# Ledger of designs, part 55: VH-VL binders against q8ixk2r445to577

Target 1, 133 residues: q8ixk2r445to577
Amino acid sequence: FFGMLQNKGLTDYCFDYNPPDENQIVGHQVILYLCHGMGQNQFFEYTSQKEIRYNTHQPEGCIAVEAGMDTLIMHLCEETAPENQKFILQEDGSLFHEQSKKCVQAARKESSDSFVPLLRDCTNSDHQKWFFK

## First folded at step 3 (VH-VL)

Design G4 (framework fv_retifanlimab)
Fold by OpenDDE, second read of step 12:
Structure G4 (fold): chain C 133 residues (1-133), chain A 120 residues (1-120), chain B 111 residues (1-111)
Amino acid sequence: as target 1 above (133 residues)
Amino acid sequence: QVQLVQSGAEVKKPGASVKVSCKASGYTFTDYWMNWVRQAPGQGLEWIGVIYPSGGDTWLDQKFKDRVTITVDKSTSTAYMELSSLRSEDTAVYYCARVKYGHLPAFDIWGQGTLVTVSS
Amino acid sequence: EIVLTQSPATLSLSPGERATLSCRASQSVSTYGNSYMNWFQQKPGQPPKLLIHDASNRATGVPSRFSGSGSGTDFTLTISSLEPEDFAVYFCQQRDYWPLTFGGGTKVEIK
């Protein structure tokens, strides 16, 4: 699967990554932004290694969850996907992070009008449902 | 009525294989994870693995990775656990248990258990 | 793997008495602001029954006399006043790390 990763509950919002430096794409947080499909910032790929890959730049980035955090951070992809980069995109649309045993939920960023994907306890909420478009 | 009904007791010889079934009813089979846990006579509980029926994704304890296969048949709402190269220490009651929405540890519904006896 | 040690192995009490069961993890099972410890009750010839999930949340239909507490590596299941039907084996189980693991169990028996 590839393309825009759109949230079901928070309609019209998609995974978005826009690093300050196009030549240094790692270390920043993945956010949610209005789905527009007019750029490189909203193109992701779900791979056979259970990665969510940001492959519009080289070297390729993969979404990871760092220890103790609930945010999605861009890391470099590795030959063998590390545990903190493994996600299960389930048929019902839920996005499950294997290591944390949490689900990815669309949420409002604190004290902001922005939105971000965050790890939360898994529920049947549409805000935890995602699909590629 | 939500329930998990497992297949009957099995008696096997060492080196053989056994396949235990777990039929789900009363709920949407694909919405829950299905775990397998075993318990040797008079002993504690041992987690074997889990499968998400919707996508078929599985996790197994490293101890069982070479001998256990967990599968599902969505058309019949049935999960399967196959254990090969059976040993005497595999003698146990095998349980299936469901988990809601990725809450892997929350085994709220269990099968009645299947006794597997391995003896020469 | 996370090793869960339950104590005592056997607890002999009378109906009406308070039961306190301990479960210690080999490392912390509290992350992301949650404690990922469950408790189960098992009677002979039956599968385990979920009592408490995530340290302190009582499962549906579980009597109020059952309560769970703790964080990090130390967890406790408390039965405020034992009923005759409460005499059974109790297991703790962690869900913070793969593989999922269970404690060895505590048998609560009639004194």
Scores: ipSAE 0.021, ipTM 0.658, lowest interface PAE 6.2, mean pLDDT 91
Fold by ESMFold2-Fast, scan of step 3:
Structure G4 (fold): chain C 133 residues (1-133), chain A 120 residues (1-120), chain B 111 residues (1-111)
Amino acid sequence: as target 1 above (133 residues)
Amino acid sequence: QVQLVQSGAEVKKPGASVKVSCKASGYTFTDYWMNWVRQAPGQGLEWIGVIYPSGGDTWLDQKFKDRVTITVDKSTSTAYMELSSLRSEDTAVYYCARVKYGHLPAFDIWGQGTLVTVSS
Amino acid sequence: EIVLTQSPATLSLSPGERATLSCRASQSVSTYGNSYMNWFQQKPGQPPKLLIHDASNRATGVPSRFSGSGSGTDFTLTISSLEPEDFAVYFCQQRDYWPLTFGGGTKVEIK
């Protein structure tokens, strides 16, 4: 699967990664932004290793969650995906982070009017349902 | 025929609240986001905020976030914008306008406008 | 917020003349090859009417004499030959980032 990763509850918002420096893609938070259908900063690939890859830049970035954190950040992809980079896209659209046992939810960024994907306890909320477009 | 019809003109005193309605017809109400924009007499346009009708989620310009509430009644295909703690500088024509993000033109249909006058 | 600056504030022309209106953004409103700039026409007592969406796409029913161009921070609305009904105020609007913002307007008036 590849394309724009769109939220069912926040229906016109997609995963978006817009690093401040094109040559420094690691360490920044993944955001949600209005879906524009053009790919690029919103183009992600879901791999057989359960990775969410950001393919706009080389080397490729992989979405990760560091221990004890609830934010999704960009890391470098590895030949064998580490556990903190593994997400299970379930049939109901839930995006389950295996290491933390939590689900990715569309949420408002603290102290900002921006939206971000965050790890939350798994619920049947449409804000936790995702699909590739 | 696609149409947005707004409630009539209001005259309010400073400190009061006003609630403007916007009734949609001719399309599936929940397929479009509803924006609110105002225009003071002789001035330009100012975006207030938007609501996603299916989910009820709202996003407001920071200038309005402590005074504005946007809601919808899906059974009547009507959006509402309530502005509290009115000041004389809130005197303006208030418009609703529909948007479908992505592939379709945004702000293609507007309500006729509601004049809100704040005076003592 | 993205600030939009329209110039000139007033454009005085005669019917049949070409009108060129400018809108400059404080930062790029072009993302992924698409420019999120709209143009509206407004006449006294009426709501704004969409003319151009996404920089260069003419809205349904809008005459071919209206055209939009530009990308990044610099955008232009052109009316190739002014008709009497074209004398109005024109606003640009960006929708690349929230809050959505409008330019201050350009009034096209009869000379």
Scores: ipSAE 0.006, ipTM 0.551, lowest interface PAE 12.2, mean pLDDT 85

Design G5 (framework fv_retifanlimab)
Fold by ESMFold2-Fast, scan of step 3:
Structure G5 (fold): chain C 133 residues (1-133), chain A 120 residues (1-120), chain B 111 residues (1-111)
Amino acid sequence: as target 1 above (133 residues)
Amino acid sequence: QVQLVQSGAEVKKPGASVKVSCKASGYTFTDYWMNWVRQAPGQGLEWIGVIYPSGGDTWLDQKFKDRVTITVDKSTSTAYMELSSLRSEDTAVYYCARTQFRYGSYFDYWGQGTLVTVSS
Amino acid sequence: EIVLTQSPATLSLSPGERATLSCRASQSVSTYGNSYMNWFQQKPGQPPKLLIHDASNRATGVPSRFSGSGSGTDFTLTISSLEPEDFAVYFCQQRDYWPLTFGGGTKVEIK
């Protein structure tokens, strides 16, 4: 699948990554922003290797979660995907991070009116349900 | 060096369509994204959309999505923007401008502009 | 869409004076340490010319008298000492959110 990765509960919001610049495409947090339907910074590919790729630049970016953290960060894709870059997109829309045993949830960023995807204990909440549009 | 050369001025009637060209030279055409931006007389700039010449993929501002088509001819290193159902409010100078990335890194080179006048 | 408000609309100055141009965004155009605000110069009958990208980085070939600063919602373009060729319209442009948007422009004119 590829396209805009939209949240079922936070209904108008999509995964969004606006790279800092062409020399710093990695190391920054993935955010959620109002779905604009134009692809670009909201265009992601879910691969058969269970990666969420941001493939607008060479080298390609892959979403990862560092050990002990709950934020989704852009990393460089590896030939063999490390465990911290593997997400299972389930039939019910849950996006399960295999290494941590947690699910990606749409959440408000601390002290802000902005939203971000964060790892949380898996629930049946619509805020943990994602689909490609 | 790098040049973007646009087609000449057009005068169109309301309801017609216009197709503006932008011929690139001095760089590898398929390595850069080509954007279209317009400017009504005495007004600010308005982004229309962008195309990736290598694949032909386009992204448009929602305001223009139903009336604008952006295409490329790789053999001539030329990008085209076609705007349909013209209204008097579409009277503007239309620019092509290149960016390194689809996410609008920044416009480093611009065409000279094409004046499109829509009048009855 | 993000609305960019430039002030003043017109700035009347003499050669040698310092020009300070403001651009205010309706919401932050800074994401995790980076500020995605660009500045362009436009002269009559010409396309816009890139001056500053990403708030503070001067474009290649742009004189050192031009500088950019700011973050979040408030950005400034400064021309330390106006030269005759600097009298033009200046536009800010954000690239943090889509669609890309431009400010209404500030005209720097001879007093």
Scores: ipSAE 0.006, ipTM 0.517, lowest interface PAE 13.4, mean pLDDT 84
Fold by OpenDDE, second read of step 12:
Structure G5 (fold): chain C 133 residues (1-133), chain A 120 residues (1-120), chain B 111 residues (1-111)
Amino acid sequence: as target 1 above (133 residues)
Amino acid sequence: QVQLVQSGAEVKKPGASVKVSCKASGYTFTDYWMNWVRQAPGQGLEWIGVIYPSGGDTWLDQKFKDRVTITVDKSTSTAYMELSSLRSEDTAVYYCARTQFRYGSYFDYWGQGTLVTVSS
Amino acid sequence: EIVLTQSPATLSLSPGERATLSCRASQSVSTYGNSYMNWFQQKPGQPPKLLIHDASNRATGVPSRFSGSGSGTDFTLTISSLEPEDFAVYFCQQRDYWPLTFGGGTKVEIK
């Protein structure tokens, strides 16, 4: 699967990654933004290794969750996907992080009108449902 | 209100097959996972497997992979568990139980149970 | 599979007394600060009833006298003051690893 990763509950919002430096793509937080498909900032790939890859630059970036964190951060992809980069996109649309055993939820960023994907306890909310478009 | 109603007691001979049903009501059948758990007389609980009615995805304990088939009929909101090559040690009360997710299972609602007796 | 060992097998107490039930896992069932252990109550001829989920959260409608604690491999269900309706069998269950597994149960009986 590849393309825009769109949320079901937060209508018209997609995964978005726009690092300040195109030559240094790791270490920043993945956010949510209105789906527009421009600039490759919203192009992601779900791989057979259960990675969510940001496949716009070399070396490739993979979404990871750091220990103790609930945000999605861009890391470099590895030959063998590390445990903190493994996600299960289930048939019901839920995006499950294997290591933390939590689900990715569209949420409002604190003290902001912006939105971000956060790890939360798994629920049946449409805000935890995702699909590629 | 959520209800899980199971089929009646069964008496089978060794080597036969049994199919137990679990009819769900009071909620959206396809939004929750349906598990099967059994309990031998005077013994503990043993998890058999689970199915997601929406897509039919199943996960079974390795112990049962060769003998158990879990299915659903979405049109009637009914889950089924079929156990083949029955043995005396399969004698137990079989329960269906709902969970919210494949991961993070609470078993918040249970059927009343179905006694399956395997005897020569 | 994760083996859950419950102790004691039988607990004989009187109404009003405190009950402490233990469940030990063969390996840790805690991840990222969460403990994936549930507790159930079962009475004769009835299916199990959920009491506690994820170590310390009471299920809906469960009286406050029931509490759960623990992390890693050691978990405890406490009944602060036993009521007559609390005499039953209690099971722990882990949801951290496939396959899902249950403990052998502790029978709380009237002394």
Scores: ipSAE 0.020, ipTM 0.672, lowest interface PAE 5.9, mean pLDDT 91

Design G6 (framework fv_retifanlimab)
Fold by OpenDDE, second read of step 12:
Structure G6 (fold): chain C 133 residues (1-133), chain A 121 residues (1-121), chain B 111 residues (1-111)
Amino acid sequence: as target 1 above (133 residues)
Amino acid sequence: QVQLVQSGAEVKKPGASVKVSCKASGYTFTDYWMNWVRQAPGQGLEWIGVIYPSGGDTWLDQKFKDRVTITVDKSTSTAYMELSSLRSEDTAVYYCARYPHKDLYYGMDVWGQGTLVTVSS
Amino acid sequence: EIVLTQSPATLSLSPGERATLSCRASQSVSTYGNSYMNWFQQKPGQPPKLLIHDASNRATGVPSRFSGSGSGTDFTLTISSLEPEDFAVYFCQQRDYWPLTFGGGTKVEIK
């Protein structure tokens, strides 16, 4: 699967990654933004290694969850996907992070009108449902 | 009052370029997408492209990718559409129209008054 | 691109009559229960005016006599009772796929 990764509950919002430096793509947080499909900041790929790749740049980036965190951060992809970069996109649209055993949920960023994907306990909420478009 | 005010009518020869402006007022310019749509005389509407004023990213119909450039000047809240290598079939009224971000629906709710571009020998 | 076909091309009616306008998409413009079809009204010498967004939602200030329905590939704009100011051209427009596309329009004219 590849393309825009769109949330079902938070209608018209997609994964978005826009690093301040195009030559340094790692270390920043993935956010949610209105789905537009323009440029390269909303193009992701779900791989057979269970990675969510940001492959518009070389070297390729992969979404990771750092220890003790609930945010999605861009790391470099590795030949063998590390445990903190493994996600399961379920048939029902839930996006499950294997290491934390939590689901990716569209949530409001604290003290902001913006939105971000965060790890939360898995529920049946549409805010935890995702699909590629 | 929210409004989009476009530049005046243009008359151009084939092969020339035209740049139409669209000045926004009454709202936060960077909070909305800006679309460009044209309409040939007595014909339907044709979408040209869109720009995100905040980042400057654009999406254009494949038909126009080689001839159209959409830009913005955030300091003046003005969007621009430049069409090069003009042809007679480019004769049309050109509209700018905003897309709301915060309302989470993609309806072009505010339009400019239109700019007639006439291409003739 | 998604092709939108509107029918009829011209609709001749009298004030007070019901108007039913059709818009058919070359492929579905509905995803996960959302239908991404808009309707516009245009009068001579004026820009288009948004009437309906996302199949069935009236835009701000739009009279209740205007309603939208449909899903998938088939959409309808209904004017329950035509007022004199409703005689105009109506366009459908999809926003499910890039590029955005418009229908050819239906002219509602006075009989």
Scores: ipSAE 0.017, ipTM 0.652, lowest interface PAE 5.8, mean pLDDT 91
Fold by ESMFold2-Fast, scan of step 3:
Structure G6 (fold): chain C 133 residues (1-133), chain A 121 residues (1-121), chain B 111 residues (1-111)
Amino acid sequence: as target 1 above (133 residues)
Amino acid sequence: QVQLVQSGAEVKKPGASVKVSCKASGYTFTDYWMNWVRQAPGQGLEWIGVIYPSGGDTWLDQKFKDRVTITVDKSTSTAYMELSSLRSEDTAVYYCARYPHKDLYYGMDVWGQGTLVTVSS
Amino acid sequence: EIVLTQSPATLSLSPGERATLSCRASQSVSTYGNSYMNWFQQKPGQPPKLLIHDASNRATGVPSRFSGSGSGTDFTLTISSLEPEDFAVYFCQQRDYWPLTFGGGTKVEIK
């Protein structure tokens, strides 16, 4: 799958990665932003190794979650995907982070009017359902 | 000020296609989503789909996906909704409506005047 | 899809009376303290007009006699004292879940 990764429940919002410096794409939090398809910030690839790749930039970025954290951050992709970069996109649209046994959910960022994808206990909420557009 | 102006009423035969236009003025066209909603005579509102004019990306209700195409012409600040394979059940007033979500004002706050599409044999 | 059920289908009232309109969702339309329920007013021959967005926020230019409340699955639109121009059809609309859906409408008519 390649395209915009859109939330079923928060229907206007897509995965978005807008690093402050286009030459330094690693280390920042993935956000949710209005789906628009402009530029390369909202285009991701879901790979056979269960990665969510930000591959429109060089070097290629892969979404990861650090142990004990609930935020999604951009890391460098590796030849063999590490456990913290593996997400299972299930038939029901849930995006399951295998290492933590949690699901990616659209959520409001604390003390902010912005939205972010966060790891939460898996539920049947549409805010945990994702699809490529 | 902010205004959406739609094309005039259409009378079509079953099996034909119709293309309704919605011309925006008074705001930055590419900054706001454009929804399409229809209303059959004496009935409630039915959401058809939405387009984000900046990217041209569209999201449609599943029941319309095989028959509806939504497009934009950014140079004229105009959105279009084309509905094909028309049936008598498609007789309705079709509305375009702006969706200003950037400022967290999440509602269709500006609507076109509506376009009556009549499908009859 | 989320089904929105509005009740009553028709309210027959006189000017000056209070109107209370209900909208019930088949599943919650609230997430983390935000309730994604909007209310529209429609008069014959006119497009819908946004009255309330996100359960309780009055849209620009909407008179203070209109108020919205509720969370989860149960929402209410209240008109504290009906004016002649308030006799119209009112629709609730949710934006929490795809696709966007509208209620069947409540007609507020003069008694």
Scores: ipSAE 0.007, ipTM 0.527, lowest interface PAE 13.2, mean pLDDT 84

Design G7 (framework fv_retifanlimab)
Fold by OpenDDE, second read of step 12:
Structure G7 (fold): chain C 133 residues (1-133), chain A 120 residues (1-120), chain B 111 residues (1-111)
Amino acid sequence: as target 1 above (133 residues)
Amino acid sequence: QVQLVQSGAEVKKPGASVKVSCKASGYTFTDYWMNWVRQAPGQGLEWIGVIYPSGGDTWLDQKFKDRVTITVDKSTSTAYMELSSLRSEDTAVYYCARLTYKPHEGFDYWGQGTLVTVSS
Amino acid sequence: EIVLTQSPATLSLSPGERATLSCRASQSVSTYGNSYMNWFQQKPGQPPKLLIHDASNRATGVPSRFSGSGSGTDFTLTISSLEPEDFAVYFCQQRDYWPLTFGGGTKVEIK
């Protein structure tokens, strides 16, 4: 699967990654932004290694969850996907992070009107459902 | 309060270029798309394109891809629309607009419009 | 692109009468339970004003006499009882697909 990763509950919002430096793509947080399909900031790929890749840049980036965190951060992809970069996109649209045993949920960013994907306890909420468009 | 203030009226000859500005205030400029829409005298609305200010990426109607350039200056919260190779049929009021895209936003904002007249 | 056809082109009515405006899309603009159709009102010398967003939601400050309905390809704007200030041009606009597109407009004029 590839393309825009859109949230079902938070309608018209997609995964978005826009690093300040195009030559330094790792270490920043993945956010949610209105789905627009412009540029490459909203293009992701779900791989057979259970990675969510940001592969519009070289070297390729993979979404990871750092220890003790609930945010999604861009890391470099590795030959063998590390545990903190493994996600399961299930048939019902839930996006499950294997290591933390949490689900990715569209949530409001603290002290702002913006939105971000965060790890939360798994529920049946549409805010935890995702699909590629 | 949100305001979109556009540059003044322009009179151009065929073949010339025009650049209209739209200064935004009262909100975070990079958080919203900026659209450009035009309206010929007595005619309907025509969408030109949109810019994603955060990334600078643009989406243009196919009709305008060869003649329109939309840009932003984030430091001044200003969007620009440049139309080249002007024709008489380009005579219109040009609007910048922060249209509603969020499902429950329930409001939009428009500039006051900029009349561009193309005549020989 | 999605072509939006509005009808009628002109609607002549008197104050107090009911106005029904139609907008037909060349293909469905409804996805995942949402209909991405907006309605705008425009008066001479002014920019358009949002009336209805997403088929049936009144924009902030819009009087209750305005209502929107429809899904898929067929949408309707209804003014239950026309006020003098309601005589204007009305445009539908879809936001489901790029490029964004507008209908040709319906002019509601006083009979």
Scores: ipSAE 0.021, ipTM 0.672, lowest interface PAE 4.2, mean pLDDT 91
Fold by ESMFold2-Fast, scan of step 3:
Structure G7 (fold): chain C 133 residues (1-133), chain A 120 residues (1-120), chain B 111 residues (1-111)
Amino acid sequence: as target 1 above (133 residues)
Amino acid sequence: QVQLVQSGAEVKKPGASVKVSCKASGYTFTDYWMNWVRQAPGQGLEWIGVIYPSGGDTWLDQKFKDRVTITVDKSTSTAYMELSSLRSEDTAVYYCARLTYKPHEGFDYWGQGTLVTVSS
Amino acid sequence: EIVLTQSPATLSLSPGERATLSCRASQSVSTYGNSYMNWFQQKPGQPPKLLIHDASNRATGVPSRFSGSGSGTDFTLTISSLEPEDFAVYFCQQRDYWPLTFGGGTKVEIK
């Protein structure tokens, strides 16, 4: 699977990664932004290692969640995916983070008019359902 | 100290286009969505759409998507709403507004409004 | 689109009386335990002014006589004792989903 990773509940929002410094892609939070249909900062690949890769930049970034945190941050991809970078994309669109046993949910970002993906206890909410477009 | 200052009133004939400006000051223009809302005389408020100035991404209400274009000029911190194929029912006061998910210090910020009159 | 229905359309009251305004949403406007319903006051020739945000929080500088309550689909704006400057039109507005929508307004007028 590859493309723009769109939310079923917030139908106009896609995973987006637009770091403050184009030469430093690691360590910043992944956000949700209006889907523009052009790929670019919204283009992601779901791999056989259960990674969500940001491969429009070199070196490639991989989305991770650090222990005890609920935000999705960009890390460098590794030859063998660490547990904090593994997400199970299920047939119903749920994106399950194996290490934390939680699901990725579209959530409002408190300090702005934007939404962000966060880890939450798994529910059958459409805000926890994702698909590649 | 946040201010939104809009362009002056317009009178247009049916079929024409109008472009309303909204100059923002007192905050980082690129960090907040800019909304456009209209109000026909004596009527309620109707949301038109929104733009995120940093990326230029827009979302328009289905009712307006084929006639409205929202743009920004980041160098002047100005948002624009252009409405084409004007009809008499488009006669309204048009507002720009910074409407946040959590209003900063309990505020939403509105421009003073621009009256657009569409008449034969 | 979430439809907001305000009632009554007009309240005719005297200064000192209590005003109770209703806003009903066609679907829940609560997300993550918070209700994204706001109330605005509008006077002729002026843009709307935020009174209440997130169902029950007074905006900065708004007098304590204004209060909001409710969750899910049913919301209320209360003015405990009307002052002369409170005679205006009041709109509810939801920001839980796009498109943002407003109620039709309740006009509070002098009896």
Scores: ipSAE 0.007, ipTM 0.528, lowest interface PAE 14.6, mean pLDDT 84

